# Ledger of designs, part 11: miniprotein binders against tRNA-splicing endonuclease (endA)

Target 1, 353 residues: tRNA-splicing endonuclease (endA), of Methanosarcina mazei (q8pzi1)
Amino acid sequence: MNLLKTQLKGDRVLAGKEAVAELYKTGYFGRPKDDGLELSLVEAAYLQSRGKLDIELEGKLLGFRAFFEQASLRQQNFELKYIVYKDLKERGYYVQPSAADFRVYPRGSHPGKSAAKIFVHVLSERQPLSVKLLQESVASAENVHKQFILAVVDEESDLTFYEIKSASPKGEMPEPFPAVKADATFLEDRVIAWDAEASGALYSRGFYGKMLDPERLQLSLVESLYLFSRGVIVVRDRKGKIFSFDEFVEKASEIEGSFLRKYSAYKALRDSGHVVKTGFKFGTHFRVYRKVESIEKIPHSEYLVNVIPEDYEFRLPVMSGAVRLANSVRKRMLFAVEKGEEVEYLDIGRVKM

## First folded at step 3 (miniprotein)

Design v5 (from v1, 15 letters changed)
Fold by ESMFold2-Fast, scan of step 3:
Structure v5 (fold): chain B 353 residues (1-353), chain A 81 residues (1-81)
Amino acid sequence: as target 1 above (353 residues)
Amino acid sequence: SPEVLKEIYELAWKILRLARRAKQLGDPEAAEKVRLLAFEIAELLLELARTGDEELMKQAHELIDKLQTIVNELHSRAQEG
């Protein structure tokens, strides 16, 4: 039973002075304003569902269904926000609504004890998510030293939480380049290097490509361009003509979609001290190692990497699938956002709240 | 041994020919499956070259036979029209 009378006005629910003592000082619901309390629509719905207040609109008492329908008309994505708010409250969190959805206090803390440490953004699994807007939101959260959490609501109203953060991965590999030049041939969709000594050094010290046989190294197109651009290999066509850099890029781009974008990320990761291998086994562009000491004792890779353009829109089921895959093989999922000569990274992982 | 290395080289060229044929048949999903098998075979060939293990050679031949089966199925599908 509840004695608190409130009034729906616009996108808020207004309560009197009693509510400050009964709701704000006890549970940190709402925002004190003048001599009363302003509740967000999600807070009011939650409290009404728990029998803590009555809500009136123009002199008419609203039941839960009637209020929920009114709230849905007054706030975009109210239903999704309510689902997330209710879930977080039931997990024992203190949650404050904001223009950017929710601010959440750490487990075991509250507004009177510490600052909010988590920013939660709510989205339906069916809606595309712009990488540009995502990066802006992540940067805004990080600038105020908060975690950015994406709360994705599916068709069954089940929630999955993702932590998204910017990353600047740094490898520990020394420069493994031998000061040699190897002849190589461009075949169907790959390059074969023929010089046994140089091929052996590139494979065993640089961890490039894979040995096709004991004397010949098979290189991917991105590996080939990286080595070609550094003067380590000279690439010829089947008739013996040497490729220029532009000719190689043109031919590789005809064979491999988004070749230059993938190459930008490959180059950035190699230049930052990583060993980079194909992620084909995992359905990603790359798998990335911070340190490899020996070809006979290759450790588990730290990251799976997908390269995306700066105008990319995430389809959330695809993002979820990539993160689930990485987690299942005990790796982190990294999205490399290609911005011309620059690459920025988003580290996306599933979290338990 | 020189005889084992010759067999390895012959297998490597057979893999390249089969991968080329799969790509020419224009099935992207099957072409990806061909690339995966070619990757596994290449790793086995490298290990075989170092160890001379006859069991690895047998495994390489079995994967090449699977690769050939995929290419033959792609050819049949393409001819259905």
Scores: ipSAE 0.000, ipTM 0.077, lowest interface PAE 25.7, mean pLDDT 80

Design v6 (from v1, 20 letters changed)
Fold by ESMFold2-Fast, scan of step 3:
Order: sequence, then C-alpha cells, then structure tokens
Structure v6 (fold): chain B 353 residues (1-353), chain A 81 residues (1-81)
Amino acid sequence: as target 1 above (353 residues)
Amino acid sequence: SPEVYKEIEELALKIFRLARQAQELGDPEAAEKVRILAWEISELLFELARTGDEELMKQAHELIDKLQTIVNELHSRAQEG
C-alpha cells in the first residue's frame, strides 16, 4: 500500500521504525540507529529504483534522477559506487558500507550467519593507483582476515574484479648456486663465462644462463652480478681489469633500464630458493620456478614477475594487460616492489564474483 | 608495526566471538544490537590497521569492553530464567 517515506540528510537517508522491519530485518539494508534506520546513499538509490521507498529533501519528494544528482553532489565517486553496489546485489550478495567502500558476505551467507570476508574498493579505470596505498589497503584487509578486491569501472560502466594479496613466495631449491668458480668477461651487452666445467655446473645444476656452445655460458647482467657478488665468477673487462660491484652496476645500468632494481628482485627470488629466468618478450622481467629438478625437465613457471619501484602508480589498463598475459600462459602475475635491499610482492589476479 | 597488527587480529577475533555468544543466547533483539556494535568496531579496526592511529586503538578497546559488558549482562539474564 504505502511506500516507506525517508529523508535525505547529509550523506545519509533516514527512515522511521517501519523500515527496520521492512528493509533491515528482511534484507540487511542500512543500519538501525535510535529507533529508526540509517541508509547509505547507494542503498537508498538501489531501494528507490526497486520501488521500495520515497525520498524527500526539505519536504519535497525527489524522483530517481533528482536523488541521484543530489547523491553525486554529496558523495565523491557516488556513480561508481552505485554501479558496483547494484552489480553485487544483482549477483545475490549481501553488501554493507565500509571504510574500503564495501564489505561483502560470502556467497550463500548474510550478516546474521557469518562475518563479512571481502573488502571491495571501487576505482575508475582512469584513476592512477599508488602501489604504496594499495599495499597499505591490502595489509589492512589481511590483518583483519578479509580478502581485498578492486572493482574497476570502465568508461562503459563494465566491471572487472581483481583480487590483490601480499605474497611471500618460498622456493624449494636447496642451493641458490653450485659451489664453483669461473672467469668471465663483460662483452658489449652480455657476460661470457669461459671455464667449461664451471659453466656446465652453473647451467645444469644452478639453471643460470644459456650455453653459447658446449664450453661457454652466456649470462644475463642480473645473473652475472648475482654470481659475482657470491664469489662464483670474476668479471673482467676486455682489457683484463676486474670489475668492482659499483663499476659493474654503472656499466650494466647504461645498457639495461632499471638494472639495480631488477637485480634486487632477482637476488631476493634466488635467495628465497627459486630458479629465475630472464629474457621474456611479453614485457615481464622474470619467469619464476619454485622447484626445478633437471634442465631437461623444466616445469611451467609459477609466476611472471614485473619489478616496480615503491613510488609506482599503476595505470589500470596496464595492470589488466599484465594479468591477462599471465592468464594466457597459465601463470600468476606477481609484482615485486623494490624497497632498496628489501623486496615485497603483490599477487594480482582477475576474479569472477 | 607488527605488534599493532597482532593486537588488531586479537581484537577482531574477540569481537566475532562475542557476537557469536550473543547469538547463541537466543535473544534476537539483543543479538542484533551486539551485531551492530561488532560491525562498528570492525570498521574502526580496519581504519586502525590502515593509519596506526593510537587514539583509534584506545577507542577500539573501549568499544570492545562495552561489547563484553553487554554480552556478560545478556548471559547473566539468560541464566536467571
């Protein structure tokens, strides 16, 4: 018979005691406060669109368009939040407002049955996403045992959901390198190791480099610096002078963009027991393997890894492309965030809600 | 701080236990009030984890103490039946 009468006030819509029984107890909309119900602007818009309530402002009834326009003035990114809220509701989820934008109950559950397990953050595809703020948000969600999901809204109001979690990958390789020693030369843009026995051991047991011929090993610059820093190889210039660590970094940095940052990530992954391969044509820096038993039986890598600085800002189309690339080769996309000598990891994957 | 994050985890577990205890007492109106308060505290814990604000930590402890008092009173009243 009668629609519920509500009032727009600030960034909330206020309803009387009847709304608690009709909206909260049946569908968990809003928050009971005093003897009435307080609705968020997205909840009120959704309920108004379904014919469940009327909204007044200063005694004047607002139609859907008028309310939507008022809500957009009262809440930043209201349009994006409404698109995401409506989508989640239509998928059958129970959704409540939160500091992360929304908290979502597990599929087949509700607020009376279990705790919320998902935080959803809403973002336009055009907004840059600070890796520092992203890491803080992910850590905050994980510390209260909730999954962190980005809901990215594109120009056509289509949604893509990404799960983002911290990672601390551990490999199962017993040794990061074999106990050998080799003489090597820095040539143009590469390093060649000359000792046949040591080269063979580095390749077949350590899974470093590429054999140039049966007696000589070609090493990438990050592999070379890693082995040099461990005393496994001695690297000389064409005139026979041994490189210092700083001299190698300077020369390698002239050849390879972000060399030292890539090296820090390479070193961290090797030190944590992984086999790490370089030279990918897909714009990733590394392929990472948890365990490799034999050069003849190399499994599929678990991760594609991109190394980024701690002040990096994601462009969401680039992030989407990287995730799609990993999926196309049946791997996960891992972002290694370089913080000097420390490296932290973000595992980003597309999810269906 | 790793110590702050561990404290936040312990507080989050405590509020969920208290909300469950209230539900098990069979008083739906009281359980509802406890659930609303638990929701408010969980939002505050998320902000605390994000900011590290010591004032928010104090507020979280105060609200959890209120929640404990409410649950204890409900339990006492149920036992009097």
Scores: ipSAE 0.000, ipTM 0.383, lowest interface PAE 13.0, mean pLDDT 82

Design v7 (from v1, 19 letters changed)
Fold by ESMFold2-Fast, scan of step 3:
Structure v7 (fold): chain B 353 residues (1-353), chain A 81 residues (1-81)
Amino acid sequence: as target 1 above (353 residues)
Amino acid sequence: SPEVLKEIWELAFKIIDLARRAQELGDPEAAEKVRTLALEIAYLLMELAHTGDEELMKQAHELIDKLQTIVNELHSRAQEG
């Protein structure tokens, strides 16, 4: 029951050798250093709140409020990190502060038994989140076989946890398109295929487009470019001139914002064996199916996909809304990050700790 | 009913057009706000397609009018800069 005497110095709280036995060996708080124990500011605040230690600054004893105010001046986002740390500790987790905010041991494990399996990054709901930095953080965690979790703190200090992982989705479609050929025309803002048999095959076997009438298939611009690039359709302008790939991209880009970015993701998904349809009714760019056997009864889609540029910044309320919608319809939310000709995927889902 | 389905289709196409216009402005924050509203409206239209509930139809029109106002405002400001 002895209160340990500690000293606040910089962004650390320093304790003597007795703290190693009383805090580190019993609860894995802090880091042994030299002949004593070095505590992070969040650990020290938590332990002070539990009546386990006294904290001094330049010979003056600090109460909890005074220490909390000092810690807030010494560490960026200290109050957010403390909220998350306290929550995880109260859930029974062993938690170690780190450069990535926290390393967390899975339930039933601790530092003396195994390695930490979870990296937790803490941010405010109002903080923008760079997708490039997020991808780098996720990749770093995955390279050391750890789960990456975002802990988002809102204005009411409520917590929501999101698991973010890289994804390489694979579909089960035996062919990306049927072995047919059709003439098509670019009309205003759409492409119409004119061959009734080929149009029927593209629609009923390839799951492309929408039948405008029994003999004509209306294709989206991304579907059209994909089929054109594969030699399945030949696209002409109103004067009968055949489009080149670059001419089609130029014209489509004048009609649709971020056309080439959306096309890159569409192409990657189709090439990986998926059926890809517009996600508009779910507010996403695409809805994606691993396998479709019949146009007469299409199953529920497995994924919702939003395509974003590599310099994109998430607004967390929007990210939260997209993830919540996917969860509500029992689909996974994928963000397709366009990097020129390459596409990388982030799978974002809400988790309970 | 055929009349309700026609209205749902018109609203769906309007949301597509508005989301596309917002994306073209090159403002990622504005585009995401528009996308969030479009998500809410799309969900509402899916429920409306099964129920025919006139209160849901009124709610959809109100949200689409808000979305139209936001996109027109953003588009107008983009043309000024």
Scores: ipSAE 0.000, ipTM 0.128, lowest interface PAE 21.0, mean pLDDT 80

Design v8 (from v1, 18 letters changed)
Fold by ESMFold2-Fast, scan of step 3:
Structure v8 (fold): chain B 353 residues (1-353), chain A 81 residues (1-81)
Amino acid sequence: as target 1 above (353 residues)
Amino acid sequence: SPEVAKEIDELAYKILRLAHRAQELGDPEAAEKVAILAYEISELLWELALTGDEELMKQAHELIDKLQTIVNELHSRAQEG
């Protein structure tokens, strides 16, 4: 058969002028350049596998295996990128290679009709993923109004796609909460508020803590510091001495790992109008509610929140497991990235292409 | 450390496989309980990755052993039915 003849050169496959009409104008493969067509290695491999072209290297015709081996030597993560490219093409998407791996056109669209709407980044599940690099990639996509997708390839070459987006959650709870003054005591690993009226208001109107009995409220350490910092409670030690903010942080940090980081996220969520409950039952740091009207009618939480430092590295199996298991209990996973006085949020969810 | 990071990844794989296996055995109530426990373990692995607390690694191993026992018992019941 007389297939299109192409040449492997560097990390590109070069085709003549006829390939523009046969590959680019019909299927939007490659990039027209210097009266010819420049194909990426993944595009060339895909087209060769479909019998659309022949690839030569230094005058020698390469079969699919020989070309694939050459491509693997010339491009980092070529095999992973090929797996993802082939999958997206077989689903009917138009896909263009880019510096971020792929630009994908929305279903029912193509390059001649609209702009690409999706950036796809390809990773092996064994590769760590820096939160800083992830936030930069997400911001870059969002700045050009594109969706950011991670395509994670496992050991069996199965694909899982995750949408990652910045979040700026805003609650609808009244601000400020009722200004009550309650005396509270720091006991071993908890804080107890003693005033029945104030405890009742904090629980039933602010949705803080857990009632120990009808007159006493048990508060988590992050809730206690938040209420103390707002002047709602006064926290004393067992001898009646009032804690300063720094003294409370010191003592709480001895009891609870990453206390100050968790507190920063808790404060940010409360200050943005949410009800925030500790996530003990599911192991998350927090369950977050946009609006709660009464304790008898608590809605489903919108987010399960995990707080992470800005230098955190996601381990993809752990991230994948947390996201997938959160979905099994019908909740979304939100990651609160602590950056000094600021908290930024990443919303990570599994998506089907 | 690189050794701890590798161990966390291996444990994360193990809990995912156990949760998936439980779903395939056709007992929805047992599968839900396994999913909840697997989720709790995944969160301990997150905290371990953040803090380096060796006690969390020990707790994760203990809970994974419990999860494995539950899935093995569930598998045995399915084979008998």
Scores: ipSAE 0.000, ipTM 0.259, lowest interface PAE 12.7, mean pLDDT 80

Design w1 (from v1, 16 letters changed)
Fold by ESMFold2-Fast, scan of step 3:
Order: sequence, then C-alpha cells, then structure tokens
Structure w1 (fold): chain B 353 residues (1-353), chain A 81 residues (1-81)
Amino acid sequence: as target 1 above (353 residues)
Amino acid sequence: SPEVQEEIRLLAFKIAELALRALRLGDPEAAYEVEKLAWEILRLLRQLAQTGDEELMKQAHELIDKLQTIVNELHSRAQEG
C-alpha cells in the first residue's frame, strides 16, 4: 500500500483523514483534529523508522536523519524522548504525549478502553533534578491516581526506570520512651548516660544507643537531643553545667554537619513509631526499623534514609547509587525532605518496565 | 559531701575517656577487659555516693590506675603496628 504523506509544522506532524484510520484506529498514534491526525515528533519519527509514513517540510521529502535533525531543533530533549518512546513501544506499551513527557497505558490496556496509569518523565543522567519540582510532579500524578516514573538516559543511551512516590511511613513500636530519667554527660562527639537501670531500659526497651558496660550507655547526638527534649535525660557538660536545648544544638552543630536537619528527621521517624539507627555502614544518614521486639534479635532494617533540604537538587548518579545500594541489601530508599518543622518522604525504587 | 560528689564526677569522666580511647584502638579482648573493669569502677563509685565509705574510694582509685595501665599498653601496641 501507499505510505501516508505528512507535513512537518512547528513541533507537530500533520496527516490527512486516511491516517486516522491507518494509525489512530489501529495503534492509537496521534490525536484526531478536524479531519486529520496530529502526530507528536517522537511518534512521527518512530512511524517513519517503521516505514509507515513520509514526512515533508515545505514540499521537500525528509529522510529519517533529516527529520530527526529537524525534530531536535524543534523540541527540547527530543533525542532522549525518542530513545525512551522507542523502548516503551518495543516493550509493547501504548504511549501518548503528555506534560510529564509521556502517559503510558499498562500492559493489556489501551486508550480506547481505560485511562493511562503511568506518567513518565525523561531526564539525562547529567541533568540536575529539583526536589521541589519532583515533589510537585509526584503529587500531580498521585492526585489523579497514576504512577510516576523517571526514565533516566545515561551517556551510553541505556535506560533506567525509577518509581517515585510519596510515603508516610508508620512504625509499630508501642512506646517510644521508657518511663525513666537519666543523668548524662556530653563527651567528645557523643553523650554518655550513667544510671544503670535507666541505661538498660533505654537500650533494651527503646533501642537507643550502645552499651559500653552495664552502667554506661553511649548515645548519638540526635538520640540525645530527642531524649533530652522529652525529659528522659538531663545532659551536662564536663564541669556539670546542664545544657539548654539551644546550647546543645549549637555544640552538636559544631561537631555534626546538618545536625538540626538530621534531628528533625530523626524526631519525625521516632514520633511515628520507628527505631532509628545510624546508616553509616550503608552510606546513608539512618537505617530505620518498623518494629524491634528484642535487642538480641534485631531484624534487618526496612528503610535507608537520607535527609535533604527542600531546595535540594539531585545529581542523578548520586540518587541512582543510593537506590542501587538500598536494593542490594533488600531495603527501600527514602529521602526525607526537611521543610522547617515538617518532614515529607519520597520513596524511590528502581522498576522494570 | 559536695567535695566527694565532685571527685566522683571527675573520676566517672576519666573512666568514660579511657573506655572511648580503648574502643578506638580496635583490640576486642582488651576492649572487653576495659568494659569489665569500667563497670566495676562505676559500681564502686555509685556505692560510694550512697554510703560515703572511704574504703570504696581507695578501691576505685586502684582500679582506675589498673584501667589506665591497660589503655596505655593498648596505645603503645597501636603505635607499633
């Protein structure tokens, strides 16, 4: 049969009424408009590569290379979008253009039967990603009950897909505080609690700190401020003077980078019923447990957590590395976004399409 | 006595410093010995605070001297290897 004749106009490729029957009704390519069909540049490139249409510009027939070069001038990140579009089409998905780059129909579905379930946003690995824009995009997808996927194209044109969703993690710890009071001293980069009964209860029931011996509990600075703010411990300097909240924050901030930000996340996670420990061995700020029943039988942690400010910009290789590490140890990667007194969570995981 | 309470606080601080130093040297057997001895000293200091028994103060100092010797030996080994 004859190839469909189309015209490149702006950032669209226009086809006649025959294309509605041959492309839209059969494969849901393009959008019917007036008596014809309007194709996106990525759809037109894909269809041209498959020998389904000819594309003209000002009366001149364009080969694939000439059209690809024109499309690249007319659409930002066209090359990356084409790579992702082609991959999804070859996997058997129905794909439509959207504000998030693409809307994708799940396997076994198509535009004529149901709504799209997936938004796909395309990025180069070298492009920084604003956490604020990411949270807005995720919220928009979730508001319409759709999955949000990042498609990251690396330097070798390999694709990695990440699902990003908001999270409201809740732990199952029944009581965050043992009913005890302990005297404690600020030493070096940590706090030492002295009372044997209180130290034992904080360690064995609250899963705070590390016992040095039966009478001495080492607490991290975030653990110490949390317990101090709750009246569970009184923290003194080496000379016996009691710290105020602000004095503790000032001294801790000299020792530990982004201390107050990390404390906000630590407090939020503890207040929501989790056991929270250092994530240093995994290269994260925290490792988080939903439930711990015994100090002698501590399970594997469910989450690794990195705390980031609201104005943070992801470097995608760093994000990728964190997600890969969490996955390799069978944990989920959470990014805790600090927004003053509030903390919001993004759950980022690698997915198969 | 305020004087006795001040001495107890200073000794407890010294014990904490020695235990933290031993942990940084990475010898598990020596760390266990330091923890065991530190526990005994802290227990004696707690009893001293409650009873005012002068014999307990003498025992605490003797054990602190022993702890210092162990930590000094660990430090010397770490400097050699």
Scores: ipSAE 0.000, ipTM 0.128, lowest interface PAE 23.9, mean pLDDT 81

Design w2 (from v1, 20 letters changed)
Fold by ESMFold2-Fast, scan of step 3:
Structure w2 (fold): chain B 353 residues (1-353), chain A 81 residues (1-81)
Amino acid sequence: as target 1 above (353 residues)
Amino acid sequence: SPEVQEEIERLAWRIAALAFKAQLLGDPEAEEKVLELAYEIEKLLRQLAETGDEELMKQAHELIDKLQTIVNELHSRAQEG
């Protein structure tokens, strides 16, 4: 009556018919199967820690430590999953174990009344995370209208939760000036535009580059190629020869690592109506503004953007640091994933459960 | 190597944090000076990623320490007035 007797079998804990009434109908623990209740290892450990059940293995009663050690042998990352499960339960959530760790019901909901809306994936901070697998997981969650959350467990067993979603950012800026023409020269590792009126307009209305002096505009290599590809500037070498697109890419790629990848993202962001500032400010490739009306009153950027290849592997402390930095400056952290000519975005933010 | 790549990413984050700390001062000239040094260090880390040259790692740490000193000095000056 006091404690339910259960049996550890494989990667689950089996309880009798009485557990359906005492655990499932009261707290939605486990799943009814046959005439009994089947508990996941994390549910059984949690319930054992709360004095709700006894667990036996081959006729021997297991204390909490003995059961925890057995569970760790039977389920990969059991310790991390237990830490996350316990935290969510103590916060008052209804949680169902799933193939990708946990399905969580939003506040005010439970398994008997509605569908789970939150998907939680558990990772150690030491575990590398493939951006390709992350995008596939996020897309899968979004396809079934679920929020995707990463629960990251650090060396101190502290938990940080991150919401990850796909993004399609839209800006409100007009396209670059279609009629402006400026002559420019590729000098060493930079491009300088020489037409004072056009340079001034590109800087003060298009928010491109940085003025070297009142008559000359210095452009980053990605800004230069963007303006060149749109016929806004003509870029020459030191001897006056006009660059082709491919010639510019070749020369720029010798100077700047991952140039074409950064350019693809820069182009996508500009084409979607954003002001994009280049450089290593805040350790990101770009600062992105939805709308800028005046050079005198530039608002805070909406996004910090890192451009990464499709085969990139996140180091969670670095990802966490980038997200923390963006949040501290009231910006969102956006990862632009380059897929040939297509650019996809992941919006990563810290959340409190 | 994986260990070198992990350290590069950690150092890149540290540079980002220092650049942000300079941004909080609201001084565009100070921010730009910090950004210039941050960019030089980023180029060095990129070269380190391509070559695996451990001597570049030492240079990166030395430059990041210099950047930290500059940012700390800028914050101290802001407190003064």
Scores: ipSAE 0.000, ipTM 0.153, lowest interface PAE 16.1, mean pLDDT 80

Design w3 (from v1, 17 letters changed)
Fold by ESMFold2-Fast, scan of step 3:
Structure w3 (fold): chain B 353 residues (1-353), chain A 81 residues (1-81)
Amino acid sequence: as target 1 above (353 residues)
Amino acid sequence: SPEVQEEIRKLALKIYELAWRALRLGDPLAAFKVAELALEIATLLRQLAETGDEELMKQAHELIDKLQTIVNELHSRAQEG
């Protein structure tokens, strides 16, 4: 028998000098320490399942089930981490345990040859995911030039991998709005612009709104506030009084939930050179175009955008659904995180390892 | 009728809230069905606003009840899984 004898101690499995030669130098399992080898619980479980070692606890030999149960008591989320570890190993990756769960080496590389390029964070589909913590984790990975990947384990123990990265989308529109002036009225849940020439320019060159008829343009509330704040339109109530910025926001907020948050994202996207339209057809707040040259030949939108507050907690099935939806229509899923005056973007996509 | 216009406004807001809640519960096929149903209801409410035909209000309520049922089913599944 070539089985190595090891000891379960705390949240580690300890092996002697022979394990350094047989496990570390050949497959980069564990970490050499003093004159022996220290294995994580997931590494030990994997190697035990492969018939490479025996694990003892206080003089008693543990079978796989007994060890797995002990490991589950000694490490939070051990089962989820084991499922992910085993999957990555079976795909041929070299994997090292870390504080963020795992660091993974790129294909064709190993710990002795280069640095790890991927951080993998393991979650159950039932666990909430703080956007604040997610952004911090993504930023940490990007600061050291590594990919950040979520490994989501569903109720059937199936794995889905998501790459999450920060985004700074930049459009190619030459101007955010045409040089026109229009009088407009706030009616019900929208704004109507009355000047035929200006309405035509806003629609055909700026790609704002929808023509109600040949002389009148319907604008959404976010489009209206953007154009009003730029002096392109003057917005009046039904009695002819001009709105201030704050009065417009107050009235719009009575009609549309989270209006200011949506407006912040709309403004940021328009200011960065994009054409922005409703994403209602795709179940998102916005659909976004990098460049539109003609109203007669509108390209496919590049991004779907959902706006979320900075204290948002993702429910993973919701995140998964949004990503799947975007992928099904060949678009990228962006989450615009509203932070007061700032908007930051997370690009979330499903990946195959 | 001012009462009919106010009812239309309330129903339109309810549809928006239900559609958005369904999207947050995350099933892309269910989300498309919810969006299609919401558009059908919006069309009926527009016709009601134009014609004053209260029979269209009845149809809109029936579709809103179906939308609510879908949202409740999605919510129940999300709580179980």
Scores: ipSAE 0.000, ipTM 0.088, lowest interface PAE 26.2, mean pLDDT 81

Design w4 (from v1, 16 letters changed)
Fold by ESMFold2-Fast, scan of step 3:
Structure w4 (fold): chain B 353 residues (1-353), chain A 81 residues (1-81)
Amino acid sequence: as target 1 above (353 residues)
Amino acid sequence: SPEVQEEIEKLAEKILDLAYRAEKLGDPEAAWRVAALAFKIALLLEQLAETGDEELMKQAHELIDKLQTIVNELHSRAQEG
């Protein structure tokens, strides 16, 4: 059999009807159109590299280098997309071009057997990634019941795949709050609750704070505002004046950066039935538990949570580092996106293709 | 082993903490460099978890000490400015 002759035209490579039988029906390369076959630039480069076709431009035969150079001029990030396409093909996947870069068929399936289940978006590690754009892309994939994967290409052309999905975490912790109201004082950079019975209940049943001694509970600023806003504690300054919500936020914001944003996420997680603790020892804002039955039998936390603003731009090495470290301690990485009074979550994890 | 796993978890916590501390300084380029190094150490810890190779544990400690020095220097300089 002679090599198939094809022609480069715009951002695609066109082949005759012989290519439908030899490439599409056998390997699902390209798209049948007008009695011929339309190949994407990445498909054509892959097939040319394997000696399956010749590519001409205006009657001139292009070698692999010449075609690759032409393709890079015709498609943004062609080089990165080719690296990812080649990797997926070498793993045995059927892959088709899409608006999200690629659609991928599940292992053991192909275009004639089932629908594609995976959207793959290709990025250089050097590219900033808007959280808003990421959320829109994830929502689009989820609306058609497909998995959304980022393929990140580093400076050494190594590939890492990340699955990103929206999350609506639900805990199993019961309410109501303790019946006994606690009196508390804002001291320097912390809040101390003085009532032994209420402090004991908040610590042992609500898993709030840390016992300073057997009768006194030390609360974080986000814990304190949450409990204060629910009428569970009364927070006073050193002169006995009760804080308003705004006065507390003002003072807390002088002590810790992004306090109100972190509080919004803390409140949302507690309201959804979670135990929420500082994530400082893991380098995150929070560590989150779906259920804690006893202070003596605290399980591993399910999630590490970083709170980010709606206009946040991910630096991919930072995102990758956070995800990797969460995985190494057997936790999932959630990014809590603060949108005024609402908090939305992105669950980001590394996957093997 | 459970003992090695506990040590890996402790080291992973330290790396994540150092990356977070650097991010809080408001220098995006420095934060990116720290995160990249932290990511490389995390890959070493994954290999250690799979193989149990004690030499990888020593390498992880050395790189974490280097990372800690870098973050402490960045923090010190930020406090001065």
Scores: ipSAE 0.000, ipTM 0.243, lowest interface PAE 14.0, mean pLDDT 81

